# VHH binders against NADH dehydrogenase (ubiquinone) complex I, assembly factor 6 (Ndufaf6), part 2

Target 1, 289 residues: NADH dehydrogenase (ubiquinone) complex I, assembly factor 6 (Ndufaf6), of Mus musculus (Mouse) (a2ail4)
Amino acid sequence: SVAAASGPGIPGSHLYCLELLRKRDYESYLCSLLFPAECQRSASALRAFNVELAQVKDSVSEKTIGLMRMQFWKKAVEDMYCDNPPHQPVAIELWKAVKKHNLTKRWLMRIIDEREKNLDDKAYRSMQELENYAENTQGSLLYLTLEVLGVKDLHADHAASHIGKAQGIVTCLRATPYHSSRRQVFLPMDVCVQHGVSQEDFLRRNQDKNVRDVVYDIASQAHLHLKHARSFHRSVPAEAFPAFLQTVSLEDYLKKIQRVDFDIFHPSLQQKNMLLPLSLYIQSWRKRY
Short names: E, the ipSAE of ESMFold2; O, the ipSAE of OpenDDE; V2, 0.75 times the mean of E and O plus 0.25 times the DockQ between their complexes.

## First folded at step 1 (VHH)

Design B08 (framework vhh_nb_b201; at its last look DockQ between E and O 0.01; V2 from the best seeds 0.00; counts 0 for: pae E 17.4 > 2, placed apart)
Fold by ESMFold2-Fast, scan of step 1:
Structure B08 (fold): chain B 289 residues (1-289), chain A 122 residues (1-122)
Amino acid sequence: as target 1 above (289 residues)
Amino acid sequence: QVQLQESGGGLVQAGGSLRLSCAASGFTFSDYDMGWYRQAPGKEREFVATIYSGGSTYYADSVKGRFTISRDNAKNTVYLQMNSLKPEDTAVYYCARVSGDYYEFTDYFDYWGQGTQVTVSS
């Protein structure tokens, strides 16, 4: 059970969130340390919530169990806006963040609903469907992160939308070797059809030019979203920049996949960036995204 | 702690064969992708072969048809069978635990062995 907790006031709920991030989402753990001290706890709670939801699809053998876990989180969110959170450490920390920052319930619900829809073993039908998934998950998470930072700005929201889409697209590309090893392919079907590429080509780890062209088109879409977000950088308040620290990893992946001529199965794409903490610190210091 | 130890290197004549082994400890071996890399004198480390946790394999073009990567999960060992060796295959060969990217997160760990020398004389 996801609701197994020590009691109403959960001692060490914050430490639970930090440990979860350290083990499952180390990049978000590092990013949270670069937030203003007063926002770090709430930022960690949001990312821990994302980890809880993201783990469902690959940790359960039956869709019904996955649906039950999503229903737990829907009820948890409903109940925490009534000051009745479940005694689960991530839910308690999320509830505290909701109260401290008046977080928008709609964004939390969008994340859960979108994750629930994607419990199926089916590829995205189109780039549009992938971008909608990215907007509703990564985008919503960034909007909530901006609320934690106290940023209420149209340009910051616009940048978050584009960065969220870039992140979702890159995540889909980055996960392709993992999913292919489990006989699954989630790359957009419309792009594959355009190049005469089938899901079987990815399952066989085909490196022919048409497969690389599919990867190129998808990666180019992520690059265009990142470029668009950067085009109005000067209009975005500096207080928003901690929300966008993960653009460091987005850009790193896009550069690496270009260097291997869009061979999505190249092992170098899966290697840990040992300089990530330094790169994040430098980006934070320079106040950019 | 994670430990990777290569063995099986040595001196061999062109056209000969060698089998490299990499013994792994300190992690659940069956959950990880494993790879072989090599570094020739004065050159950058280059990719040779990878075997994914699910058993599928991927090879550098320079070794396709000559090298075979395999694994034995019961022994926590990955192997590289090298056939039809050429002088240009001369390098220190490194075993690596390579991350399988989690479907959403970039949190992963790459660990390297100390390397084993392979010298191919013409």
Scores: ipSAE 0.017, ipTM 0.309, lowest interface PAE 6.3, mean pLDDT 85
Fold by ESMFold2, look of step 2:
Structure B08 (fold): chain B 289 residues (1-289), chain A 122 residues (1-122)
Amino acid sequence: as target 1 above (289 residues)
Amino acid sequence: QVQLQESGGGLVQAGGSLRLSCAASGFTFSDYDMGWYRQAPGKEREFVATIYSGGSTYYADSVKGRFTISRDNAKNTVYLQMNSLKPEDTAVYYCARVSGDYYEFTDYFDYWGQGTQVTVSS
């Protein structure tokens, strides 16, 4: 009879999403601040949702617990489309974004489903499998981001697909030292086999040429996706470009790994780019990706 | 106050060798990538070599196999050993601190020194 708390909302849920990004996905935090003011809150909610799903694999040693967390998010998405979001700060902010922008449920569900399939400790079978995972997760996230920006455009979607694939490949590369220290390797097995490289080579931090050639081949594929997305840059409406600010970070990593001759364990790859905020700010004024 | 001071330049015959040094001060040297650039008369500065904070190196194709960049973090010094010198290597050589974005590397140097002249004859 006497309710002292807010209704279905959670006080400070937006601040929760911003702090989650600042701590767990700093690059997305910076990008979100450069969105049009009316879109910033919704963009942050999408990225915070991505962080919540990504953390499941890292935070849970038992696959069964990970599956229960994914089931929570599947139900949360279903319930937010019935205006009954769970009392969880990221879910509340995502629900607000869904209502404001009429976000497509299918893309949210595709991200959850794909991350659920990826809860095991097995490497990708092939480069194509990694790219499919990347498009279904990072690509779908970019399609939702374009919906936040009000962009419905074939070329924008095509760019989002390629940039999503590049992002997924780069994420897999960047995460390799972290996973190797936990005795896990996810790099595509077909590329490793082609060069006579095993998972043990990465666990031992082997830096021989054949190991660096595996990294070269994988990084080259990410570069090709960025190159392709940029080849039709002039056909993409400028309103889409905030969704593609992440290409600054992708290019930065690809340059860094080239500088170290594809030694994926080189310490400089783990250094924060102090110029990234400036580079992102400049890019946001250029209306380019 | 960042300072970079190059030394070791001079006149040398083709096929000869020369070693350049760059003394750095005013920053935590071990945290930064460092590089060498050169500028021939009437030309833009050309990338020569980079040594990363972690010790790995990268060279322009024109100098690969002939030049070796190295660093001594205890002395805050970067070296460029230049072997098999050619008249085309004649230039003012500059030591530079790298901004961290090498795609824009020739356009985004934080600091570089006053340069040291290298002249390769005959």
Scores: ipSAE 0.000, ipTM 0.130, lowest interface PAE 17.4, mean pLDDT 84
Fold by OpenDDE, look of step 2:
Structure B08 (fold): chain B 289 residues (1-289), chain A 122 residues (1-122)
Amino acid sequence: as target 1 above (289 residues)
Amino acid sequence: QVQLQESGGGLVQAGGSLRLSCAASGFTFSDYDMGWYRQAPGKEREFVATIYSGGSTYYADSVKGRFTISRDNAKNTVYLQMNSLKPEDTAVYYCARVSGDYYEFTDYFDYWGQGTQVTVSS
């Protein structure tokens, strides 16, 4: 019974993480509920950590403030591994997860570093750049999640990589209307150029065929990653499957966007899927992802 | 220059309510996390509540369920609604700005107000 050295725990830190997820990343919140009981707290901590980092870009008007926040988290992670986490609820919970599961520091740091680099209001230069971003953020998060689940498997890692990339792409697509309202476009420039589409086309919410074609190509890439991830299903340990439940949400979005002929600004794409909890549960029960 | 000015303190009976306000100036208010601390006589300053730039909130256990922190970015003001006040809540309440980070410790706040006295009588 490794007496979890009760460091000065922030009472309610776990609930804070859950509430944060519920409000800011509802899909992750739902997925976290389907984790093994012994892993739920750690999984939630990781996702909360990701949410904290992801919010930095959108919540600050000054880049300097964003950088300061990133520095805080860099230091926090360093301090965690010295058993001296800052007194912040997500940091404390993350620290506990790190200790419980011996999480790899490199993945945590990679997430921070990549998000710090992404604080610039620049579009991705290429699909590859978007995928790299996704790998370094969502992929890293999934690797850590696998560690929480006690999974060390090459096929699981491959699946995680593909799912991470799919997640990043879908996240980019989903956020496009929001960013456009702020006069920002982050979609891969190479794909836009290929179809003769400018950033202004997105800012104007153009629904021309060429704009739809751009969205189609990007969405198709996400779909391809999901397909690859699922191709590993027979080789992936069942213990890893909770980490991959987010594929349900990804597939849902991709189907939705297809239904509206890849009109990325269609209002239906912003609607919550009320059946998502059920779908997740069913998938979990079927031991599929 | 960064300025924080607290108001709304006073004398209240146990079980009563007060609403504190902190007016901020000299910086982009919406970009910063804000918090409340309190210091009772002879005691160390303690964390009360934080509201982050994203709108999330965090409370000390001692005030959870009784106090509510909120903000109005259009007015550059952070509020602390205090309900069900207890004599133990008697303290000088301070508004603070977080220096780009959200922490529960005073060391991570870069600016403080002058404080407002809250006295809860038995």
Scores: ipSAE 0.000, ipTM 0.216, lowest interface PAE 14.7, mean pLDDT 89
ESMFold2 (binder alone), look of step 2: mean pLDDT 82; pTM 0.835

Design B09 (framework vhh_nb_b201)
Fold by ESMFold2-Fast, scan of step 1:
Structure B09 (fold): chain B 289 residues (1-289), chain A 122 residues (1-122)
Amino acid sequence: as target 1 above (289 residues)
Amino acid sequence: QVQLQESGGGLVQAGGSLRLSCAASGTIFSDYAMGWYRQAPGKEREFVATIDYGGSTYYADSVKGRFTISRDNAKNTVYLQMNSLKPEDTAVYYCAKGYTDEFWGDTSFDYWGQGTQVTVSS
């Protein structure tokens, strides 16, 4: 039907992944520098793949084009496991990571499927739905990252699940001012209803007690997941800890939102942590998450 | 350096057929999705159809069942077969490449053809 190119390979595909992370996921770029040297390239490929999928919803005006991009990635992953990746720099780097570390195809497919479902710009019905989204995206990404690090451990997987859920919840909170400016609200509807809060309250940047209570409940759920993951950190092999460096930014956001009494629209929440490189280095040195 | 060249437009009577062609150069055609958009006077550019590198197709509801998108990777060409044409199909039809070298750039503004005019008379 169609002829394949002579063989997989794109000059500068690794540099393309690093540049994508530097522009769109700077934290993951910094974290990649703290991985074991033999794992850095594959870790960068996984995070670049995540960026490619995460950006689809914001970069296309028609849902049909978004569906095409998701179908491209589904076929790309299928073809990678047949040693026939498409000539796209992130796909080439991901294919190399798949071969090097025997990455589990199910986790890659789970990320794509979940992102495709989320192309509809509807709010989560419940905290459970948000946590399921987080598990299937961020959780799957962490499981793959553990595979890159050579870690096969139930405690590491358990920690990754909780950290993935905390990450997804915090990402939803952090994005709320941006989405509200575009007349969208993705915060869990069940939590909003419990406090008598409507989507319109967020669109109008309402700072009343009930709005703060919604944010408090959601942030508290993220904090509980992080606390749970930390409760058994002594049982998690140290080789897993590079996968969990993102907890530095998770904790930073949770501390900041608490300091502003859960005012999700407070300007300080949009400021970058200028000490992030130092904080990541210290966490890596101390072997914590 | 990507070049897209449309052809096949023209004037047809309502109920007639046209086949549009878009020849691509400067890219590995088989690795990319290709699409058709149209713009009628006084309206915004609208999506018509797209085909991915695997041959999966998607259509706007207004053309579903009447238009067929296909590709020939050996000829680096994408086609739009338009049947049962209606006066409201009158527009300039544009071929678009779905991906750039930074793949997920907005294809509505990158690597666009010149357009080909389709006019359907009553």
Scores: ipSAE 0.000, ipTM 0.166, lowest interface PAE 14.8, mean pLDDT 83

Design B10 (framework vhh_nb_b201)
Fold by ESMFold2-Fast, scan of step 1:
Formats: sequence, structure tokens, C-alpha cells
Structure B10 (fold): chain B 289 residues (1-289), chain A 123 residues (1-123)
Amino acid sequence: as target 1 above (289 residues)
Amino acid sequence: QVQLQESGGGLVQAGGSLRLSCAASGFTFSSYAMGWYRQAPGKEREFVATIYSGGDTYYADSVKGRFTISRDNAKNTVYLQMNSLKPEDTAVYYCARDQTYEYGLDESPFDYWGQGTQVTVSS
């Protein structure tokens, strides 16, 4: 029914989602444009939802306010499945995507719950904890993206799990200079201890071999996940590939950090790939990830 | 609109000093790392210095001990104090807004560059 898809909404809610992505998640904005036309709006809604949740930790001064914002999104998702979304532009667009593609509520809830657990300024205790965070956030987002694309396939889900973990690990590495400038370090504590490295070493921007070895181990784990996802590429339906376009920037970062001998504070790691739109277009045309 | 405008370039003799300024607008300046880059005649653009949002700095080996990068968040301005200038420092100096990654968010891939300011060091 057309009426269900065109229910109550906010004029300009789609444009709001696109502008939010252009400002806060430009890579996802570009990737959404390369989706099948019928999927672009829903893909944008999912990524705008991710932006709303990811911003909570950095945009609020108190954990209590962050918890209230997470509770808003939990209730918003519950209400969407009762066909009663709140009048908030991202929630309206997400509700339309839920109705159009029969999106799995569990994945949306898993993203919110994981973000809520990580409102504290504590480092991950282990690489496993970082991977669990990545699986529950980026992995869930990729599973929902596959549902938007109409893909129901175990190999596609397996690839999404590995790619989500690689993306989460790389995001943690990319953000390290930014976080250390704010006296925060989120890199896995078990890897740091293994190399005799403390959080203070990152706060002081230490470039000694043992610090580089920590970065190497973490980056290698991301590389192994990407390699694993690619090892069964031929078993993944081609319809799934738009969900994995972000492997372009993921691979770019892994190559850059290798070139600087795993110096996480090297300024070249913060330079944007000005060829990203072209690289994404070529990847999309080549039907691979 | 994001805008970066450099100033303070000019002609100086070797051993002299110069202070470059970059005025920024159109974004939350205090949230971004800011950098200086330079491009000498017939050469590729090279990194000079960066200052992170928390005030930490990082320098290219060629300028360590001679150049100092600083910022004034109240004025949305980043500075590059250049001392003991050498003819090899002759270049167009560019101010840039470095990218920030926050909990899985990737902001615009466009590097925002200023128009540049010419620094010429005579021997």
C-alpha cells in the first residue's frame, strides 16, 4: 500500500538526512548515491540514524543527557514498529525504510544498546571488546543495509560481519590523534599491555617502536578481517556489493598507515582522499569489494 | 561556507623571521586540527606543521626547532611563526583544515585549503 509508505511525515525529512550525511558522514552520502535508485532514500535514512547515535557521545557534556538521548531512540524505534514514529526528520525517514523493507528491529536496537554501553570515556579492555563494539554497531548497520538491498544470504551476512569489524577497528585507529588531543585513548588495553605501552605514551604522542607495534597489531587485525571477507567473494551475491563500498576508504587507510610505518600520529593519515568519489564509482562499476 | 584565508607572507633575507596567520570561518574551528603545508617552485606540496584541537603539535623534520605552530580558538586563527629562515623555505604556504573522525563519523572528504601566501627567502 502506497498510503502506508506515504503516511504522516515532515516536509524535507529526506533532504535533512542528506544534509546531515554531507556534513557529518560524507563517505556514506557518496556511497548512498551509488545504490539502486529505489534503495537510496532508505540507505540514507540508515546512515543518518547512525550519525544521530554516534554524535551523542561527543555532543553532550553529561552521561545522563546521553542516556536520555539513547532512551529517546529506543522509544522511537519501538513506536516505529507500531506505526507511530516521532515527528523528527531522521526518525520519519527511518520509519519509512522500516515499512518499505521490513527491517529487523533487533538490529536497530542492537546499535542503540551498544552505543549506550559505550557512553563512558573508558578504553576497550581487549581487541575482542573493540570487535564486539564494531559487530554490534557497524555490523548491524551493514545487515540492515543488506535488507534494504533485498539480500538474504548467509555469505553476504558473513562478509558484512568481517567488514563491519574491520571498519570499527580502522575508525578507532583514525580517531586516535583526535581523542588523544582530548586526553582520551580508546585503543585496546590488552594489546597495549602486550607491548609495554601505556595510555600516557599515546597522550605524549610517542613514536617509539613498541607504540608502532601496538598500531601494527591492531591494523593487522582489521586487514585480516577484510582479507577473510574477500576470501569467499565469489559466494556473495552481486546485489550485496553496494553495502560494501566503504571498503574503498578502509583499504586506503590501511595502505597509508603501512606507508608511514604505523606512526598513528603522522599527519598524512588525516588527509582526505580527494579522489574518493572517483574511487567509489570505479569500485561500484567493477562489482567487487 | 568553509573559508581559510592566509596572510603574513613576504620577502625576507636568510636568517630572518616571518609570522603567517590563517583566518578560518564556516565551521567549528576548535573541533578541528589545523595544518600548514608549502609548495616550492617545481616541487610537490609538502607538510610543514599541524596543531590538534587539544593544542598538541607535530612538525616536519626540516622545520623542527625553527617553526612554531599555534592557534587562537577565540579568533578562529592558526599561526605559523617561522624563525631562522633559509632560501630552501621559499614556497607558497597553505593553511588546511585537517579531517576529524569521531566514533565512526567521517566528515567531508574535501580538504579545505586557503589560497596560499608567498614566502620568499633571499640569500
Scores: ipSAE 0.013, ipTM 0.330, lowest interface PAE 7.6, mean pLDDT 85

Design B11 (framework vhh_nb_b201)
Fold by ESMFold2-Fast, scan of step 1:
Structure B11 (fold): chain B 289 residues (1-289), chain A 123 residues (1-123)
Amino acid sequence: as target 1 above (289 residues)
Amino acid sequence: QVQLQESGGGLVQAGGSLRLSCAASGRTFSSYAMGWYRQAPGKEREFVATISWGGSTYYADSVKGRFTISRDNAKNTVYLQMNSLKPEDTAVYYCAAGSEYTDLYESTEYDYWGQGTQVTVSS
């Protein structure tokens, strides 16, 4: 921005967003460093906003308090488009990104609305329901990230949709051991029923073939979305590629789950990729996803 | 899951204009590319125009410069503004939604279709 910034501001709001990402979404922190310099702050703001929303369910004991926090973010977004953002560090940085890039309000609202619906502790009824959740959350984030990058392109939007769905599916798989330890299972019920698997099988950490078949079907759907997004990569403008750096970790997880024969509870799946910063840098240098 | 309903078709003289609307119901409208196809009697369905969720547009050469596709995500509606209509534009116009990257020239790539709306252009 070359014009003097007017309106509300909080000293250190950018640093607040970066520290939030370091603690709660380290991969997004690393990815933000690989964006064009003029886009880094806005990219960080979007991911910090995602962290704020994603943690509502985990940070509150009552659904009513979660609903109040979602109402706060709905009003914050409404007010941002009237140049009256609340004095909250992430909201201030998001407001600056909205003004700088003319971000689409509908996508921000779609993320909030979908997170609000997901405050209930119910498993997805179907793979389609999980994919819709992923599209409305991760997909919307990628569309906004493309706007930050100045990309308006049909193929980039379609790649973002598929990558968002793959990300949401993999996130659900990655979280399964954690949720099972807390007596919750969010894996798609229709896939479980197809293989004769109950939620209790995951609570007991059952590793029988039918449980592995459920994991295989779900992981295969994520793999197909990633493969499909990559099938037309030549048609995607190179300016879009920073938005898709998360495919590095998606591919890493899919390769690991395959190596352990789709044993969702295998300890190796919870290990951090210590080479992630190097892998992200190499991916960025090669201009691919 | 998604249902599409077209409206706005009718009879118009050559050189006239029509605006078609397609209202989507269901949870997946915003995650789909939305397109318009048309089918004249005795012919196969042909591509007319498509729009991504982010607003990127593509047109068939036969309509480029005459037709404009747009969407209103808040209303779950896609529009086709048709100007400088010709008798050869006479067809049933179908709204379509694709859940994957669509091959714009392949109608089989779209997952959901409307019932169609008739456009008749008199000479």
Scores: ipSAE 0.000, ipTM 0.142, lowest interface PAE 18.5, mean pLDDT 83

Design B12 (framework vhh_nb_b201)
Fold by ESMFold2-Fast, scan of step 1:
Structure B12 (fold): chain B 289 residues (1-289), chain A 124 residues (1-124)
Amino acid sequence: as target 1 above (289 residues)
Amino acid sequence: QVQLQESGGGLVQAGGSLRLSCAASGFTFSDYAMGWYRQAPGKEREFVATITSGGDTYYADSVKGRFTISRDNAKNTVYLQMNSLKPEDTAVYYCARTEVSYDLFGEYEAFDIWGQGTQVTVSS
């Protein structure tokens, strides 16, 4: 409703963010609940902000409207650093997080700018381009999440960068069956060319070996980033670990895609992880990622 | 109130046919891909067939050429026509909806709603 989007007040703004996550980013909703109590509201605000930006591309038919929504968020961020947030529930909650944790404006702006560039629905030319997108969006979001947790540490930032890239790559793979059904393919073109695979192969849901080899190479890159982040685990402060709870779902997908021999169209890949809340709780208790 | 209700299961002799139906309610049926899975005694749940919102169909190798998935958007129903049934097709058959979810790159589908299942028994 317009009333819900127009700033229902402080209690309504928080509930709006939680409902947005519950309906459109359930994994982030669950992860936020496992943060230290004093950080949960701010963590939810960051993830709700991410959903608002992600929805722009999905919900608009015209690039001009998408650009106007991105300009709204750029102005909202500028204005909240002047203590003048717009009367929009996610913006109000994000503004509170900015004030409470002294969040770095540059990271928020980087997310918006990168999402704006992605509005063109163009396939990534290379794995490097996909990783840059992931770094600028998911990486920036993780840096802000570390700031919410009070962590200022080079090793935590390094782990966040690798985890962000792994998450971005896995997200691209996970979305492929859905996008292919809508005649879109966003997988890195350089990897597809290397294996003699065209966009049409994905549109036809081809499961031949060369298509699985493309998926294997892309999944392997995500796995290498996750392994790299884990290689210096002992140097990362324990206070940072709640920011990395999303590695549970990331690793679950990588294990599932391997079990189906990298058949990206296998329907089991789209099945909900019924044990996700328990797995997240256990990982949180074990102080690892 | 989102709901999937399977029907049409039963006992059939090898070489026979059955048509399963799955009636959907509580959501815009035409926006979602629908699928069928089965679980045989002592086995994990396995894929059978899927149909996208646009009508594209995909099948497990074990059923390809024998089973046909279809949908009727006016009736909010997905069907599985099973021909040339074999004893190894004996299982509980489940209807599933794919959910549109959001993450870093936008929308992706996941199977979020399952029906109660319908038993199919193929006698030798």
Scores: ipSAE 0.000, ipTM 0.201, lowest interface PAE 13.4, mean pLDDT 83

Design B13 (framework vhh_nb_b201)
Fold by ESMFold2-Fast, scan of step 1:
Structure B13 (fold): chain B 289 residues (1-289), chain A 119 residues (1-119)
Amino acid sequence: as target 1 above (289 residues)
Amino acid sequence: QVQLQESGGGLVQAGGSLRLSCAASGFTFSSYDMGWYRQAPGKEREFVATIYSGGSTYYADSVKGRFTISRDNAKNTVYLQMNSLKPEDTAVYYCATGYEDYWSEFDYWGQGTQVTVSS
């Protein structure tokens, strides 16, 4: 006799991933809807995985619990490649994506390791340290997204690296008012020192010219990465473009911060982009990044 | 004031069935995830099943195919239908609500209902 099949995976694991994104990463939720139909589920799984890891630092009161969650994800990834995923909805969907697209295990492990390392809540010593963090997290996520799209191209990987760095830098800038309210500052210390700015200046919400100059330098580095990625746009296969839809929000933030003369505490920077769904649709239709 | 009250536990023979109910009040029930956890003597509390506000469900491997979680938003009640019960299912079963995240420990817990499965 043949043992009865227990059915496929976890019922509703895909809906769990979509609901997680809708609640905690609405932009990625919208972007996933614009992927090729055959890639949408896997793209959602990767972004849900990113949410699971990104939220650990903000959602746990003790570092020990954070470390336990990171160890869970390391074991989950190891076990997925042995075809034995844990019964957790994001892990099941990620496992399906791994099998369907032969996703590179090293990129998944690099994201987890970097997030775990960053649980110590220390400011970046330099722009290079922030860029390395961005490369290992956002960059790895984009490389995996390209694998979901079936893209194996050096120009696409090069664009992903620059876009990932730009995204990581912008995320650091965007989070600064939130972190400052919790008496934390993660902005690169070398840039602050160059302009005679202390972390205390951000804690006090100082809007003096030297503080704006720090923000200008950091934002300009993100803009340079985005510009670099765009400089070889014509060499990147069109199949890669859905991976880069996040450049819409990235560019929107950079334009807004420029309009407020790099006042990182300006209220307009925290306002929801009501036109985001339309902007993403237009960029998808125009086939650019 | 969030209140969760479990009922339906009891003594049952191996291979039998029980249906647990959890009556909820003090919050907009339809907007929140609902979960079931259990704790056996001398063991830590373990996850059993959850049903999200959107209707999706997720089960622990140990109960998959045997247990079914469901909800009735009109009655503010979540249910756990337990079939093919095993001695290892013996535990106090708790109803919980709060965060929609799988990892977030639920903020609100019921008092629990005892389930005992005889070999």
Scores: ipSAE 0.000, ipTM 0.143, lowest interface PAE 17.6, mean pLDDT 84

Design B14 (framework vhh_nb_b201)
Fold by ESMFold2-Fast, scan of step 1:
Structure B14 (fold): chain B 289 residues (1-289), chain A 119 residues (1-119)
Amino acid sequence: as target 1 above (289 residues)
Amino acid sequence: QVQLQESGGGLVQAGGSLRLSCAASGSIFSDYAMGWYRQAPGKEREFVATISSGGSTYYADSVKGRFTISRDNAKNTVYLQMNSLKPEDTAVYYCARDFYESGDYFDYWGQGTQVTVSS
C-alpha cells in the first residue's frame, strides 16, 4: 500500500476526467464504473490520460505542436514521480493514481513515446507494425490497469498483450471511414499489397471482393488475438477480469463487421450499441473476458 | 458441426522440412478462415499462421519466410509447409477454424500433431 495523495490538487479534476471519458471514450467511462470502488478513480485517470494523448494528432495542425504536447506529457510524468505534477486536471488525477498504486513509470513513458512516434501521418507498413503500436499503447494501458487492480501475474500480462493488440487493430478498422474522409489510410500496407489493394481504393470507398478480403484478414487477426487471450482464461486470476471488459465491444465490432460481409464503410458499423451497459454488467457478473 | 484432423507431424533434424495437413469435416470449409497454432512444453499456445476464405495469408514473425500456409477447398484441407525447421519449432501443432460466433475458443480445434526438431 502507498499513502494517499497529498499536496497539489485541482478542484473538480475527477469530474473533468469523467466528463472527458463520457464525451471521447464512452466505453471506458462505462467500464470504469464496473471496477472495484477503490479502483474506479484511478482507472478513470488512466483512460483520461489515454484520451489526452490520442487526441493530440487530431487536435493539432502541425507536427511540431504535437511534439510539444508530447514533451509536456513526458515532463508531467517525470514531475509527478517527484510529487510535483502540473496544474492540469488529468495530470493531477494520474499523479494520484501513481501514488496510490505505485504505477510503473516505464509503461506511462512507453505510451507517450509510441504516440509521439505515430504523429507522422503514415500508414502502418505491416500488420506487425500495427501490432507493435497496439502493444506499446493499449497493452501498456492494460498493464497499468492491472497494477491499479493489484494484479501481478504473467498470464494476466499475456492476456493483456493480446487484448491490447486486438483493441489496436479494431480501433484502426473502426477509424478507417473517418480517416478516409480526410484522405488518410492507416491500414497495414503489407495486407493491402497482398490483395492488390491501394490506399486509393479506401479513399473511393471501394467495396470489391479484394477490399473486403483486406478487411477480413485484418479483422481475423484481431479475432485470433482475442481468442488467444481467452485461451489463458483458466490461468488468469479473476481479479484481473475488470481490466478486460473492453473485450465485449471488441467482440461486438467483430460480429458486426462479419455481418456486413466486411464492408468497412457500412453505416451500421457507426451505430451505437444501445445494449452496451447491460452487456458490460453481465460480463462483469460472469467473471469472464 | 466441425471436426478437424491434423496429420504430418514427426521427428526431423534442424534444417529439415515437414508438411502438416488438417482435414475438416461436417461443415463448408471454404467459408472459413483456417489457422495453425502451436504449443511447446511449458509454454502457452501461440499463433503460427492463418489463411482467409479468399486465400490471404498472415504469419507470426518467428516463422515468416520459412512456413507457408495454403488450402485446398475441394478437399476441405489446410496445409502448413514448414521449411528450415529449428529446434525452437518443436511443439504440438493445432489446426483451428476461425469463426467469430463459434462460442468457445477451443470448439473448433483439432487434436494436434507433434513436431520434434532435433539439433
Scores: ipSAE 0.000, ipTM 0.151, lowest interface PAE 16.3, mean pLDDT 83

